# VHH binders against Serine/threonine-protein kinase mug51 (mug51): the designs that were tried, part 10

Target 1, 306 residues: Serine/threonine-protein kinase mug51 (mug51), of Schizosaccharomyces pombe (q9p7q6)
Amino acid sequence: MPALLKINKKKNGQTKIDRLFSKRRKTSLAIEKNHSKASMCTGQSPLNIISYNVPPLIVLRNKTIRNSIEVLVEEMFRDIQMRQQTNVLVAQCPRMIVETQLIGLFQSNYTSVAEELEQSIRTGDIRRLYLNRSDKFCGESCLILRPEFDKLFTYYLCKFKDQEHIYTLIFKLHKLLIENPLPSYTSEELKFNWEERRLLISMGFLILAGTDSYGISLPNLGIFTHILRNSRNDLSNYLKKRPYREVIESSLYNRNVSVACKKKNEAFFGWKFRLCDAIGAGLVDSFMTTCGRAFRLTKKGLEMKF
Below, E stands for the ipSAE of ESMFold2; O stands for the ipSAE of OpenDDE; V2 stands for 0.75 times the mean of E and O plus 0.25 times the DockQ between their complexes.

## First folded at step 2 (VHH)

Design f2 (framework vhh_3k1k_2; at its last look DockQ between E and O 0.05; V2 from the best seeds 0.00; counts 0 for: pae E 11.4 > 2, grease 32.6 > 24.2, SAP .775 > .668, placed apart)
Fold by ESMFold2, look of step 2:
Structure f2 (fold): chain B 306 residues (1-306), chain A 124 residues (1-124)
Amino acid sequence: as target 1 above (306 residues)
Amino acid sequence: QVQLVESGGALVQPGGSLRLSCAASGFTFSYYDMRWYRQAPGKEREWVAGITYSGGDTSYEDSVKGRFTISRDDARNTVYLQMNSLKPEDTAVYYCATDLGYSSSWYEGYFDLWGQGTQVTVSS
């Protein structure tokens, strides 16, 4: 929708280059269809568990943390069918992951990767952002790669280019974050007065993490958490209605998510993104059955409200 | 300031060569595709060439293919247009541009940034 509202900004010559350069990216995402698994199992009886040692949802050739985040981000909207209109939430959602998705992705191998993650955060190559909206997920955090973080700041700089005071604050904050990457900042380290810090908090760039401790946030983080909550609710509600609160993987991929997404401001993440999140957050268990990989709500997943 | 500034436009003879530069400031240049456009008197602005941020893939309008070369230097925040075998039909104001909007796999940014242009005149 926002793309349609901005269409008059284009010049005639721009249509060729914009279509060419951006079309390759969208075609790669839009064509992907994950409908290959066949199911022969009856849904009326419990699934026959073969093993709790389950292959990863996404097979990684490059197991670095940076590549792992990139691959998960590619799954965020992979299952979206093209429509006459673009969903606004999808267009405006920051490209990032929930940190615990790495647990869902690496499972037993996660501990071998955790030190690499912390080192990347210390260098500023990856930024950690905290979700304050759900106390049910204590320690919940998100990870964003530096190029995406920088692009978001550039977007807001251009949005406010005619409002010199706001522009200057955003520019100074971004420069500070790039030059001095820290997990959090004191007021002295930020070098802003209290009025400036209050404005940055109200815009969504800062959060108060303690008495004199500031964390970093984004104005559009709420769009990400909205889609995340929708995705968790959809999966949980679907599994609660199943006779044994379990489902085979192919059945999930065949499910028409469009039935649950009935409003223009409602969207869901792609299934592999959602399942890594659900496993990492402890909402479902995964296991192998005679019918293939399957998932079941945990006690946590059954009892928690989203 | 977030801006693009073109330079290098001049009066040249047919068959001559000219190199245009476009200096970027106020944003992380290496994250963005860059484009050159031109506008002749009384005509609409037309796309000339483009270069992607990833790997520097290039594309050209048919009328300049083989004569013009777009390149970029991310260390200097600069995109170039090398123009060879110039023709009178190449006379125009040349602009560099980029889409400086929020980058998303599904979102087309319409937050276009343009330079003020540099004049290229090809005549005897």
Scores: ipSAE 0.000, ipTM 0.332, lowest interface PAE 11.4, mean pLDDT 76
Fold by OpenDDE, look of step 2:
Structure f2 (fold): chain B 306 residues (1-306), chain A 124 residues (1-124)
Amino acid sequence: as target 1 above (306 residues)
Amino acid sequence: QVQLVESGGALVQPGGSLRLSCAASGFTFSYYDMRWYRQAPGKEREWVAGITYSGGDTSYEDSVKGRFTISRDDARNTVYLQMNSLKPEDTAVYYCATDLGYSSSWYEGYFDLWGQGTQVTVSS
């Protein structure tokens, strides 16, 4: 019966380590007192609002919808830093606006604008384009001038010139859109069979907007939507980091955009274009201060995730 | 260099599955719609599937609907075609394509970008 050697677990060794840690507590209390003084957050007061009546960001000589779109398009890339990669994206970006930018442009006087827009769409001078539903621009449409729209169709006709079926289809569509300008089309109105409609959808010319309802789109709108998203995100993120989520216009323009571009191949629209968009989309409010025009991130802008 | 490179083509039995990949380089992949085409011997090239730049919308040729799935991974600059329930009629060279031309680009002669294709053969 082998003698089970009772290994006497000597308890004693644990006491010494506790003493060393007790001395360090005293010195840490002294450092806490001095840091309390520095957080005098010099209470940056919000910007003083003089008026919410803000002059337009862009002064229009002619207050027509057409001219508004033209001017906005001119602002799309006016003040951007051009890099080789950016140049390619700019070249490939369709010259169109987000419809809500008109709100940003005209601010409180949009009623007359809406009527004129509807008329312009019905006349075919302006085409409403629908974005992909997945673009997180739900409910937003784009506006393109007919000449620009026609140029794009010409491009595609040229592209598919050697493919008779596709060429004919695109040609027929373009003709239809010119002759019967509508914001959306039924299958009957399109006068395309199911296969043809599918092909047009696959090509990006049509979007399903509902049961037997087709919206007009264009291929490769992803460039525009990505630039738009980047532009909104950049502005929103910048404002989120500012006191009271506000900025003076002049300070905004002086931002080094290059520093903001963390990701390779990011492009932004021009500032006036971006601001009109942000205002129209309800992401930013504008107001007048003693220092000039200022912008503030709205609740919607804060909550929006791009 | 701007290019598309297809891979994954193979010989498979009827009823089998195959996943094709198309790796994109030289352009901002996430900005563009992607498409798969196929060309059988002696036939014209036909559209098979499409996926929008956002990945939210997909479309298919009727003959492949329910069997094929197009998807994309923008982080990897790759578009995929999952092919299930393959039939002998699916035998073709499969091509990945995108349209890089827009607005002023057509003046520069930029149109569709095509890969070299990958052979898919469905045979017992």
Scores: ipSAE 0.150, ipTM 0.576, lowest interface PAE 2.9, mean pLDDT 82
ESMFold2 (binder alone), look of step 2: mean pLDDT 82; pTM 0.829

Design f3 (from c3 with S30D G108D; framework vhh_gocatamig_d2; at its last look DockQ between E and O 0.02; V2 from the best seeds 0.00; counts 0 for: pae E 10.6 > 2, grease 26 > 24.2, placed apart)
Fold by ESMFold2, look of step 2:
Structure f3 (fold): chain B 306 residues (1-306), chain A 123 residues (1-123)
Amino acid sequence: as target 1 above (306 residues)
Amino acid sequence: EVQLVESGGGLVQPGGSLTLSCAASGFTFDYYDLAWYRQAPGKKRELVAGITYGGDTVYMDSVKGRFTISRDNAKNSVYLQMNSLRAEDTAVYYCATDLGYSSSWYEDYFDLWGQGTLVTVSS
């Protein structure tokens, strides 16, 4: 199951998220205090930590959940080099976020968005999408704004315009989702027969989320998860090779240019998008040093393979 | 030139075994989902087995426990080990890949197909 689905499922998950943030931050503080005598910017000594109060990766004047998602989406491909192969992947990638990026964006202030997020999902302004269980991101959820969601449905309606049965099925599903937005649906709420539900599952529009419980998905989420896996692997592998598994932020931006230019046919999200994901997924910690903001690989980040 | 080439089909007795292989040319398929489909005469094409780029597998119900899909990324190849073959397994078997990352086994998402290899199970 998705981590934020569990958080939302519990309704008190915001408090548990805050406690998780506090625990991670305190653990990072204890470790970094033991290394505070190091050379400031050489990379051969532990960074000299001056604060665990870290400015946000993205400064928001408007802290509404809609604007927060829009700003994160703006960062998706900000740093990418547009090679011939990656142009197609970028164009076809749905504009959405991993739900836990909101944890990375707001960190200790995450509570401020929790109720607004749930309300926006209930109104249908934001839709929670579920990943296919075979995608290794099983249990993670994504957030998409209604206009992008509708655009993707329009794409599939156009794709199947000459196949009346499939077109009608997708059209009926889209209309139901607009008129009766829910986080998940029973077979009674979907009003499709078993054969229709099976076809929608095979096409990637529905996913079984439990006994008689259907979550909503989209067939092209695989593009998003592919780029996400690449982005996580790249960051983790880079940090594993760094002294003390830490790096200042500016060094990541310089590396992004050199890596993107040299690697054929790989696509990566932009650095602020990636870092919000890495913090939210618990792969890195962040802190301030005399050389600026820095990141360090967590035990989880060291042990994970994507 | 980007293509998939199947091999290993043939005539086999009921209860016998065959291994089908599929070799990719002109691209590396390390990061793509791969599948075996089959089509019996007069029947619709159906998924037999699939393997994601991460190694997760799926099988149609009638072949579970008898067939095994595997991939060898170093050889750009995918395999279908077929054991305990039955007459109803007679079909042309196709290798296919999903270049669009749909995370779905719906066959219309598969962009690249091999020519097919015939498997005949007859006593």
Scores: ipSAE 0.000, ipTM 0.321, lowest interface PAE 10.6, mean pLDDT 77
Fold by OpenDDE, look of step 2:
Structure f3 (fold): chain B 306 residues (1-306), chain A 123 residues (1-123)
Amino acid sequence: as target 1 above (306 residues)
Amino acid sequence: EVQLVESGGGLVQPGGSLTLSCAASGFTFDYYDLAWYRQAPGKKRELVAGITYGGDTVYMDSVKGRFTISRDNAKNSVYLQMNSLRAEDTAVYYCATDLGYSSSWYEDYFDLWGQGTLVTVSS
């Protein structure tokens, strides 16, 4: 009966893998400690947070989606001093909001907003516009009130009045959008042939949102996206420089002595508009302190490059 | 008048120390970030140090541990304490502030500059 040699499997192999992982934890702790030391050198303490439940940045008398958009639009360029060049840009900027600004506006009370918005879109009172992917705002949508939307279409019709084919196409599109207000359209629903759809896409009126799914856009939305980008970037950069990446609302407003853009093509939205946008986009958090409302740059806000 | 005025530049030996001062006037000093830039002969202007209105500081890597930026809001002044000076620190030093919305440490974000003060580090 041959003696079954019990091969004593030496336990030594498991210890090496644990040591490699323990060394990685020490390096990660060292990086965390170095970041903690850099924060310790500024004798400043973070803001004392009283609550994360903050009152709305903009108080709405009527809490309808329509009124919300109206009020936000009123805030778009409030308290900005414009240079002549900036005035032109602002004048050409469509009066609309980023859909996520509603989140920024209503904060914790956003649960009913989605349903109301959907209804408003279906009634045609509000139009959802999609931003071009080229503007790095992929997936973001804008909301525009019907009167403003119609005004813009009237402008385009006037602009292309001497081009019969284009005029007719734009007119047909506008009529369709009025008669059948949808957030997106199939090719069948659009009732345009392939060439017409292609032309409308090239002109910036349609966006392909998926397989046989077309979103509505408008020409020159790039102005809005440009200002939005600048606004987000400016706020982000400002907060990145602040202790703990936070600021009191009043201090934020007081920081700005001149709203004059340093660069010819720079424009900014008003502060309340910007803050609602930033909150909605998840770039900043709002909280209450003993000194009032405060904002803090989020991880998302820190990582985003505009 | 809105202005920044630098002072304190001069000739110093390697290893020496120098303190630059910048006096501000014509704006609410405590609301704004301040920066020191320098430009060496034949080189681009570069950020040396920045200090926010809240007192947070930033430094270029080559001056960390040697230079200290500070501000005195009561005096509307910003300072750059320079220790262990090196020949490569020779430059015209500029004080700058950003009076606009934009807040960056990039040169193009600063719209108010002093006339500069020359620092020469030589044996």
Scores: ipSAE 0.008, ipTM 0.293, lowest interface PAE 8.8, mean pLDDT 82
ESMFold2 (binder alone), look of step 2: mean pLDDT 81; pTM 0.818

## First folded at step 5 (VHH; framework vhh_gocatamig_d2)

Design s1 (from c3 with D33Y)
Fold by ESMFold2-Fast, scan of step 5:
Structure s1 (fold): chain B 306 residues (1-306), chain A 123 residues (1-123)
Amino acid sequence: as target 1 above (306 residues)
Amino acid sequence: EVQLVESGGGLVQPGGSLTLSCAASGFTFSYYYLAWYRQAPGKKRELVAGITYGGDTVYMDSVKGRFTISRDNAKNSVYLQMNSLRAEDTAVYYCATDLGYSSSWYEGYFDLWGQGTLVTVSS
C-alpha cells in the first residue's frame, strides 16, 4: 500500500483539478467568442454565411436534459456498434456522453440546459464524472445516467468480491454517492480517512479538485480520454488541410466513411458526435450557408496539439 | 483462449542488456494497458514499467533512464529493453494486462498474467 500512496501526489492532483473546472467554463465561453469572431471575419470566408443560429446536429424528441442525454447515449452507441462491428471496445466502453458533446449540441441555448443539468446532478439522476488527465488532455467531463453509474459500481464490486478491504471501500463510496449526490465533495462530506481517499484516487474513483475538494471519476474513463483525443486530432488535422480551414457538411460525411473503414480506433465516434464535441470544446465553429451547414476550425483548434 | 507469453530472459553480467518480449493472443491487444512487473524471491511483486493504449509510459524510479517499454500492435507484442543492468534487477519478469480496460495502474486491476521469464544479473 505505501507504494500506491506515493503514486498520487496532492500537489499535482490539485493543479490538475483546478484546470479541469477552469477549462469547462472556458469551453462554454469559447463557443460564444467563436461565433462573435466568425461574424467579424465574414468577409474573409469563401462561403456565403447566412446565420450562426445553427439547427442541432442530432434531433431530440424531448426538451428535458435527462431524455436528451438518454437519446444521445443510445444513438451514439448504436452508431458505434453499426460502424465498428469488430471493435471489442464497444462491449466494455461505459455508456456515457462527453459534456462537450452536449454543449456543442445546444450551443447558444446551453445556459438554460446547464441550469437543468446542475439540478439533475444534485438529485443524483445524472452524475458528472471527470476524465483523468492523460497526455495533454485535461479539463473534460462525462455525463452518465444513474442506472449505468450503478451498473459500473456493481461491476467493480464483483471484480473485488474476494478483497474485503477494497470491496468495503467501493461499497461505502457508492452508497455515499447515491445517498448524498453532490457535484463535488469535501473530505468532511466523503467521511473517508486520508489513506482511504488516497487509495480511491489511485484506483480512479476520485480526483483532487482543490485543497479540500474531490471530483468523482471511474477507472474505465481512460477509454473515453483516448477515443476523444484521437477524435479531436483527426478532425483538426483534416480541417487544417482545407482551404480557409472550412468545409461543408456533406464533405465531412464522405470523410467519415473513409476514416471508419480504414481507421476504426480514430473514427470510434460518428461525425455528428465528433462535431458536437469539437464545437463544444471551441475547436470548431458552425454556421449556415446557401449550400447548407458548414464548419470552420477556430484559432483555438488550429493552435492546439493533443 | 486469451494469454500472454514472455520470452527473452537469461543470465547477464552487471552493465549488460536484455530485451524481454511479451506476445498476446486471443484478444485485440491494441486497446489495452500493458505492464511489466517483477518479483524477486521473498519480495512483493512490483510494477517496473507500463504502456497505455495511447503509447504513454510509466516507469519505476530505479529503472527510469535504463529501461524502455514499447509496443507493436501489428505483432500483438510488448517489449522491455533493459540497459545498464544491476544485481538488484534479478527477478522473474511478468507481463500483465487488465481485461476490463482499466485506465489505472492499480495492481488489483491486472487479471491476465504471463507465466514469467527469469532475469539473472551476476558474474
Scores: ipSAE 0.099, ipTM 0.576, lowest interface PAE 6.4, mean pLDDT 77

Design s18 (from c3 with T97R)
Fold by ESMFold2-Fast, scan of step 5:
Structure s18 (fold): chain B 306 residues (1-306), chain A 123 residues (1-123)
Amino acid sequence: as target 1 above (306 residues)
Amino acid sequence: EVQLVESGGGLVQPGGSLTLSCAASGFTFSYYDLAWYRQAPGKKRELVAGITYGGDTVYMDSVKGRFTISRDNAKNSVYLQMNSLRAEDTAVYYCARDLGYSSSWYEGYFDLWGQGTLVTVSS
C-alpha cells in the first residue's frame, strides 16, 4: 500500500493532568476577582462589580448536554460575514466544541451536569476527541455529536473507497467505536495489530494516551485547533489593550462583529462560542456591572501563548 | 523575507551518508512544525520525516532507522541526517513549514516550501 508513517513514541501532552475534568473544572470555575475601585461604564477606571452571579451566556431551551453542544455548534460561525463563509477553513472545519465551553456555559452549575456528559460518552451519543501532533493545545479535548462523528467517518470511507486495506481498517474502527464506546481503549479492546494501530495513528484516527492506552481523534482536527488558537489569541490581545484588561459585553460583541467583517482571509469562531471557551479555560472572568455583563483577562490569559 | 533554504545535497555512493540542512528566516521558527519531503523523477512528492515544534517526530517506513530529523531553534534550522543511503533515496528533497491544520502528516497543510536540494545515490 502507501508508505507508512511511524509516529515517534514520545507522547506529546496527551497524558497531561490538565486533560482531567476535575483539574480543568477547578481551574476554570475558580473565581478570583481583584478590584479596589468602582467605575462607571466608561472603561477609564476598573468596572464597578455588582455581582459574580452571572446570567447564562447562552439561553438553552433544553438544558441537556446534547442540546448545549447543538446550540454551541450553531454559534460556531454565526457572526461570520457571507464572504467568510466561502473560506476553505470554515467549510472544512469539523462541527464540534471543546470541553471548556461546557464549563464556561454552565459555570458554577457544571458539577451537576458532568455526570450526564460521562453517561452520553458511555452510550456513544457524544464522542470525546483528543488533539495532538502539534501539541499547541495541551490538555484540550473536543466533544462531537454522533451524527457529525459518523459524517466525518463516512467522508474518510468515501475518500479511501478504492484502497481496500485502508477502507477496511477505517470501517472496522468506526464499527468498533460505535459498538463499544469508551473514553479510551487498550490494544486488546481495539483488536488491531501493531501495524494497523500505527497506521491509524499516522492517519490521525488514534493517539497514544499512555502505555497501551489510545484516545480517539480525527484527521483535520488541526483546522479546528487553528481557528480556536486564532480566536483565543485575538480575544487575549484585544483585552490586553483595554483599560484594566476589562470590557463590557456590548463593546466586545461590536468589536468581534467588526473583526469578522475586516479579516477576509482569517477564520474566527462566533463571539458566544469564543467566550464560553475562554471562561471555561480560565482565560477570562465574567462579572455583572451596572452596564451589564463584563469580561476581564485573567493572569492565566495574560500568560497564555499559542 | 519569509523563506526556507535547503543545503547539503550531492552525489553519494550506496551505503553513504549525507546531512541536509534547512535554514529558516522571517518568522518565529520555534513555533512551527517542519517537514522534509522528496520527489523522484516521474513520482509523486512524498513525506520523508516531520518534526513538531515540541520535538516529536514522524518518519516514512522505508527511512525509519536510517534517517533522523532534528531541529535547532537557536539556529532557526531543521536537519535530516541520512545514513545507509540507497538508490531509491535519489530525489530532490524539500523543506516545508506546516501550519498545523491537520492532526495527520498525511494531510498536512504546508504554506512555505524551500527550493529543494538534489540527492543522488549512485555507484
Scores: ipSAE 0.000, ipTM 0.164, lowest interface PAE 16.1, mean pLDDT 76

Design s2 (from c3 with D33W)
Fold by ESMFold2-Fast, scan of step 5:
Structure s2 (fold): chain B 306 residues (1-306), chain A 123 residues (1-123)
Amino acid sequence: as target 1 above (306 residues)
Amino acid sequence: EVQLVESGGGLVQPGGSLTLSCAASGFTFSYYWLAWYRQAPGKKRELVAGITYGGDTVYMDSVKGRFTISRDNAKNSVYLQMNSLRAEDTAVYYCATDLGYSSSWYEGYFDLWGQGTLVTVSS
């Protein structure tokens, strides 16, 4: 416990959840600022820039938040040909998104859908989960649809079916989260004693978000985090080697389709899934050229460690 | 079909060194978290050291600076280099992994265990 308290104090008393919401808002503003700055200053780009009004990376039949997450989930492993050895990671990876992907998907229109997202979280149709298993991803949030959320809890209930105390604890937690969907919980709201909360934290179902404040997580998010880290590093390293750190979309797509031809057996997300994340996180700018959509690594993308 | 096999245990004098090895077969090792646990007679099993796919490591306080965990994905193996051994390090050492990839060092998630290798530190 002393190490956990020290970590919280180092964050100047702010909760990880509070900082995450602050970072999300600042990221949206940074994207807008970067686009504005580029349009005012960079008429000398080696790619002939036509516009910063870029068509959506994914064309949505239905623009609801639920359908947007469903379509992003379908893109998780699209256009990636994997070696057999990586198929286990793909099969076991939770079907979910990082919240920045909605920012990247909707771009300047994201603020118009943010209210619908919050409504869906309040009803429990969508759950916000927190990645807190890597110092590199500390404080990031993910979005998961209720059917997948329930499926993952069912997996752990089945895993612990013969351990009555653990089974009962997980069952009680799942029931609480469904019946009372909140962004965070106090010990009073959870109704677990200190030992039970400590155990749920060690098992990866809860994170400590502040003094008597708990965020929700899931044990197997590490697979998702692993593939996300690989995907971000691959994209960033590739763009760093490109002239002016720019690439035309079709060139990037062809590279991602052929990734299995590399002498690597690492798992990666599909190209549209990655790009929605990178754009939303402010790591990559998008713009239209005479040769189609293009991407450029931002200053933030150059400085990020994953 | 899937298994972990430890080797390298034995009798050593205090201050001595041993290298334990753990070889995996029947699955691709390189995507999993690997842990060394130990259990001394009459005591609970405890986490000694762990290593993630990315190479991040954890150690119990009493072995920090003395033990080093490492992995060789090409050889499908994980190692525990033990230096400056003490009588209190006497235990059966187990290699373990979590095939469910729970991203937690909670012992209950580790579902594939080796048979164990005995380390005795005495003069």
Scores: ipSAE 0.492, ipTM 0.778, lowest interface PAE 2.1, mean pLDDT 80

Design s24 (from c3 with Y101F)
Fold by ESMFold2-Fast, scan of step 5:
Structure s24 (fold): chain B 306 residues (1-306), chain A 123 residues (1-123)
Amino acid sequence: as target 1 above (306 residues)
Amino acid sequence: EVQLVESGGGLVQPGGSLTLSCAASGFTFSYYDLAWYRQAPGKKRELVAGITYGGDTVYMDSVKGRFTISRDNAKNSVYLQMNSLRAEDTAVYYCATDLGFSSSWYEGYFDLWGQGTLVTVSS
């Protein structure tokens, strides 16, 4: 069964992104206060904390949503040593981001770009995709740029070129999605009969978001979610073993490079890509020390099931 | 060479058991979903059982409780344990994987297939 994502429209057709940002911000602020209190009460942290005003992980010259996604995509496998065993996973992984990475990238400034994101989704320049697999992290959404989205549909059209019925179905779906970009679709808006919609769900192109509400997915999102889960597990497990569950950025970077060399059959995302995800998802807090940027595993990160 | 090789088929009486094995080579087995399909004489090919890279399983309704799919990543193998076999289970059984990493059991995504192994259930 594809993952059932319950998408409820909020405030006259608005997406749930504002809700996700607001909720994560409140949680992060609460964790930050608790961490600061704990450090002050004990008189010393192993890391000498000098500020919670942290420089951005990625410095953007152009702060448009499109450029931000392009830069994050470039970070997907940066600083990772490719091995023969993982080359095929990397090659076939869709080039896209988790939506929470924009929260991690922009932090308190995300509100200023959220409206631009929603407009880009409505024009179809950026598509919001929903994960088509049961996961402990239900509700995660991904963002893909139009050229990559079209490339993936072209791949499936080529794969089914000799199966007229399937080819026609995928072709019609792609055309509809390009001509009428919506955050979700009713059966009337899709213009497919029940059997066609059932087949598209089975194939991984649609997910049920409600009784007559469909979200868009792609069949090959499974590889992206596999690498994401591995990356989150590795980060969480590493931080759980650290004193006070804290680590300096340079140590974490060296660990990320070392992991790529030692775990030959596991694929991981690049360290900046992973950290934007972890911060945006509320799994870690970031702060400045006398030795540079550092990270601490949050209560949410500690309690997360993988 | 990228391939799947099945073994374990044969003639068995109704109520009997068989274990099918599928050995994979030439790719990183642990990353891929594996499926067992079957095709009976005069019928279309159908999904019998599937197992994800994460170990989650799926079964067709008529084999639930009788068949068990499992995998051994150290041996690059997938298995189908078939119990309480019936005449309608008679088919050629195929091991298959999707090298395109589609997170779906839709047959059209499966592009690497074994040669097939015949299972005959008769008295």
Scores: ipSAE 0.503, ipTM 0.780, lowest interface PAE 2.1, mean pLDDT 81

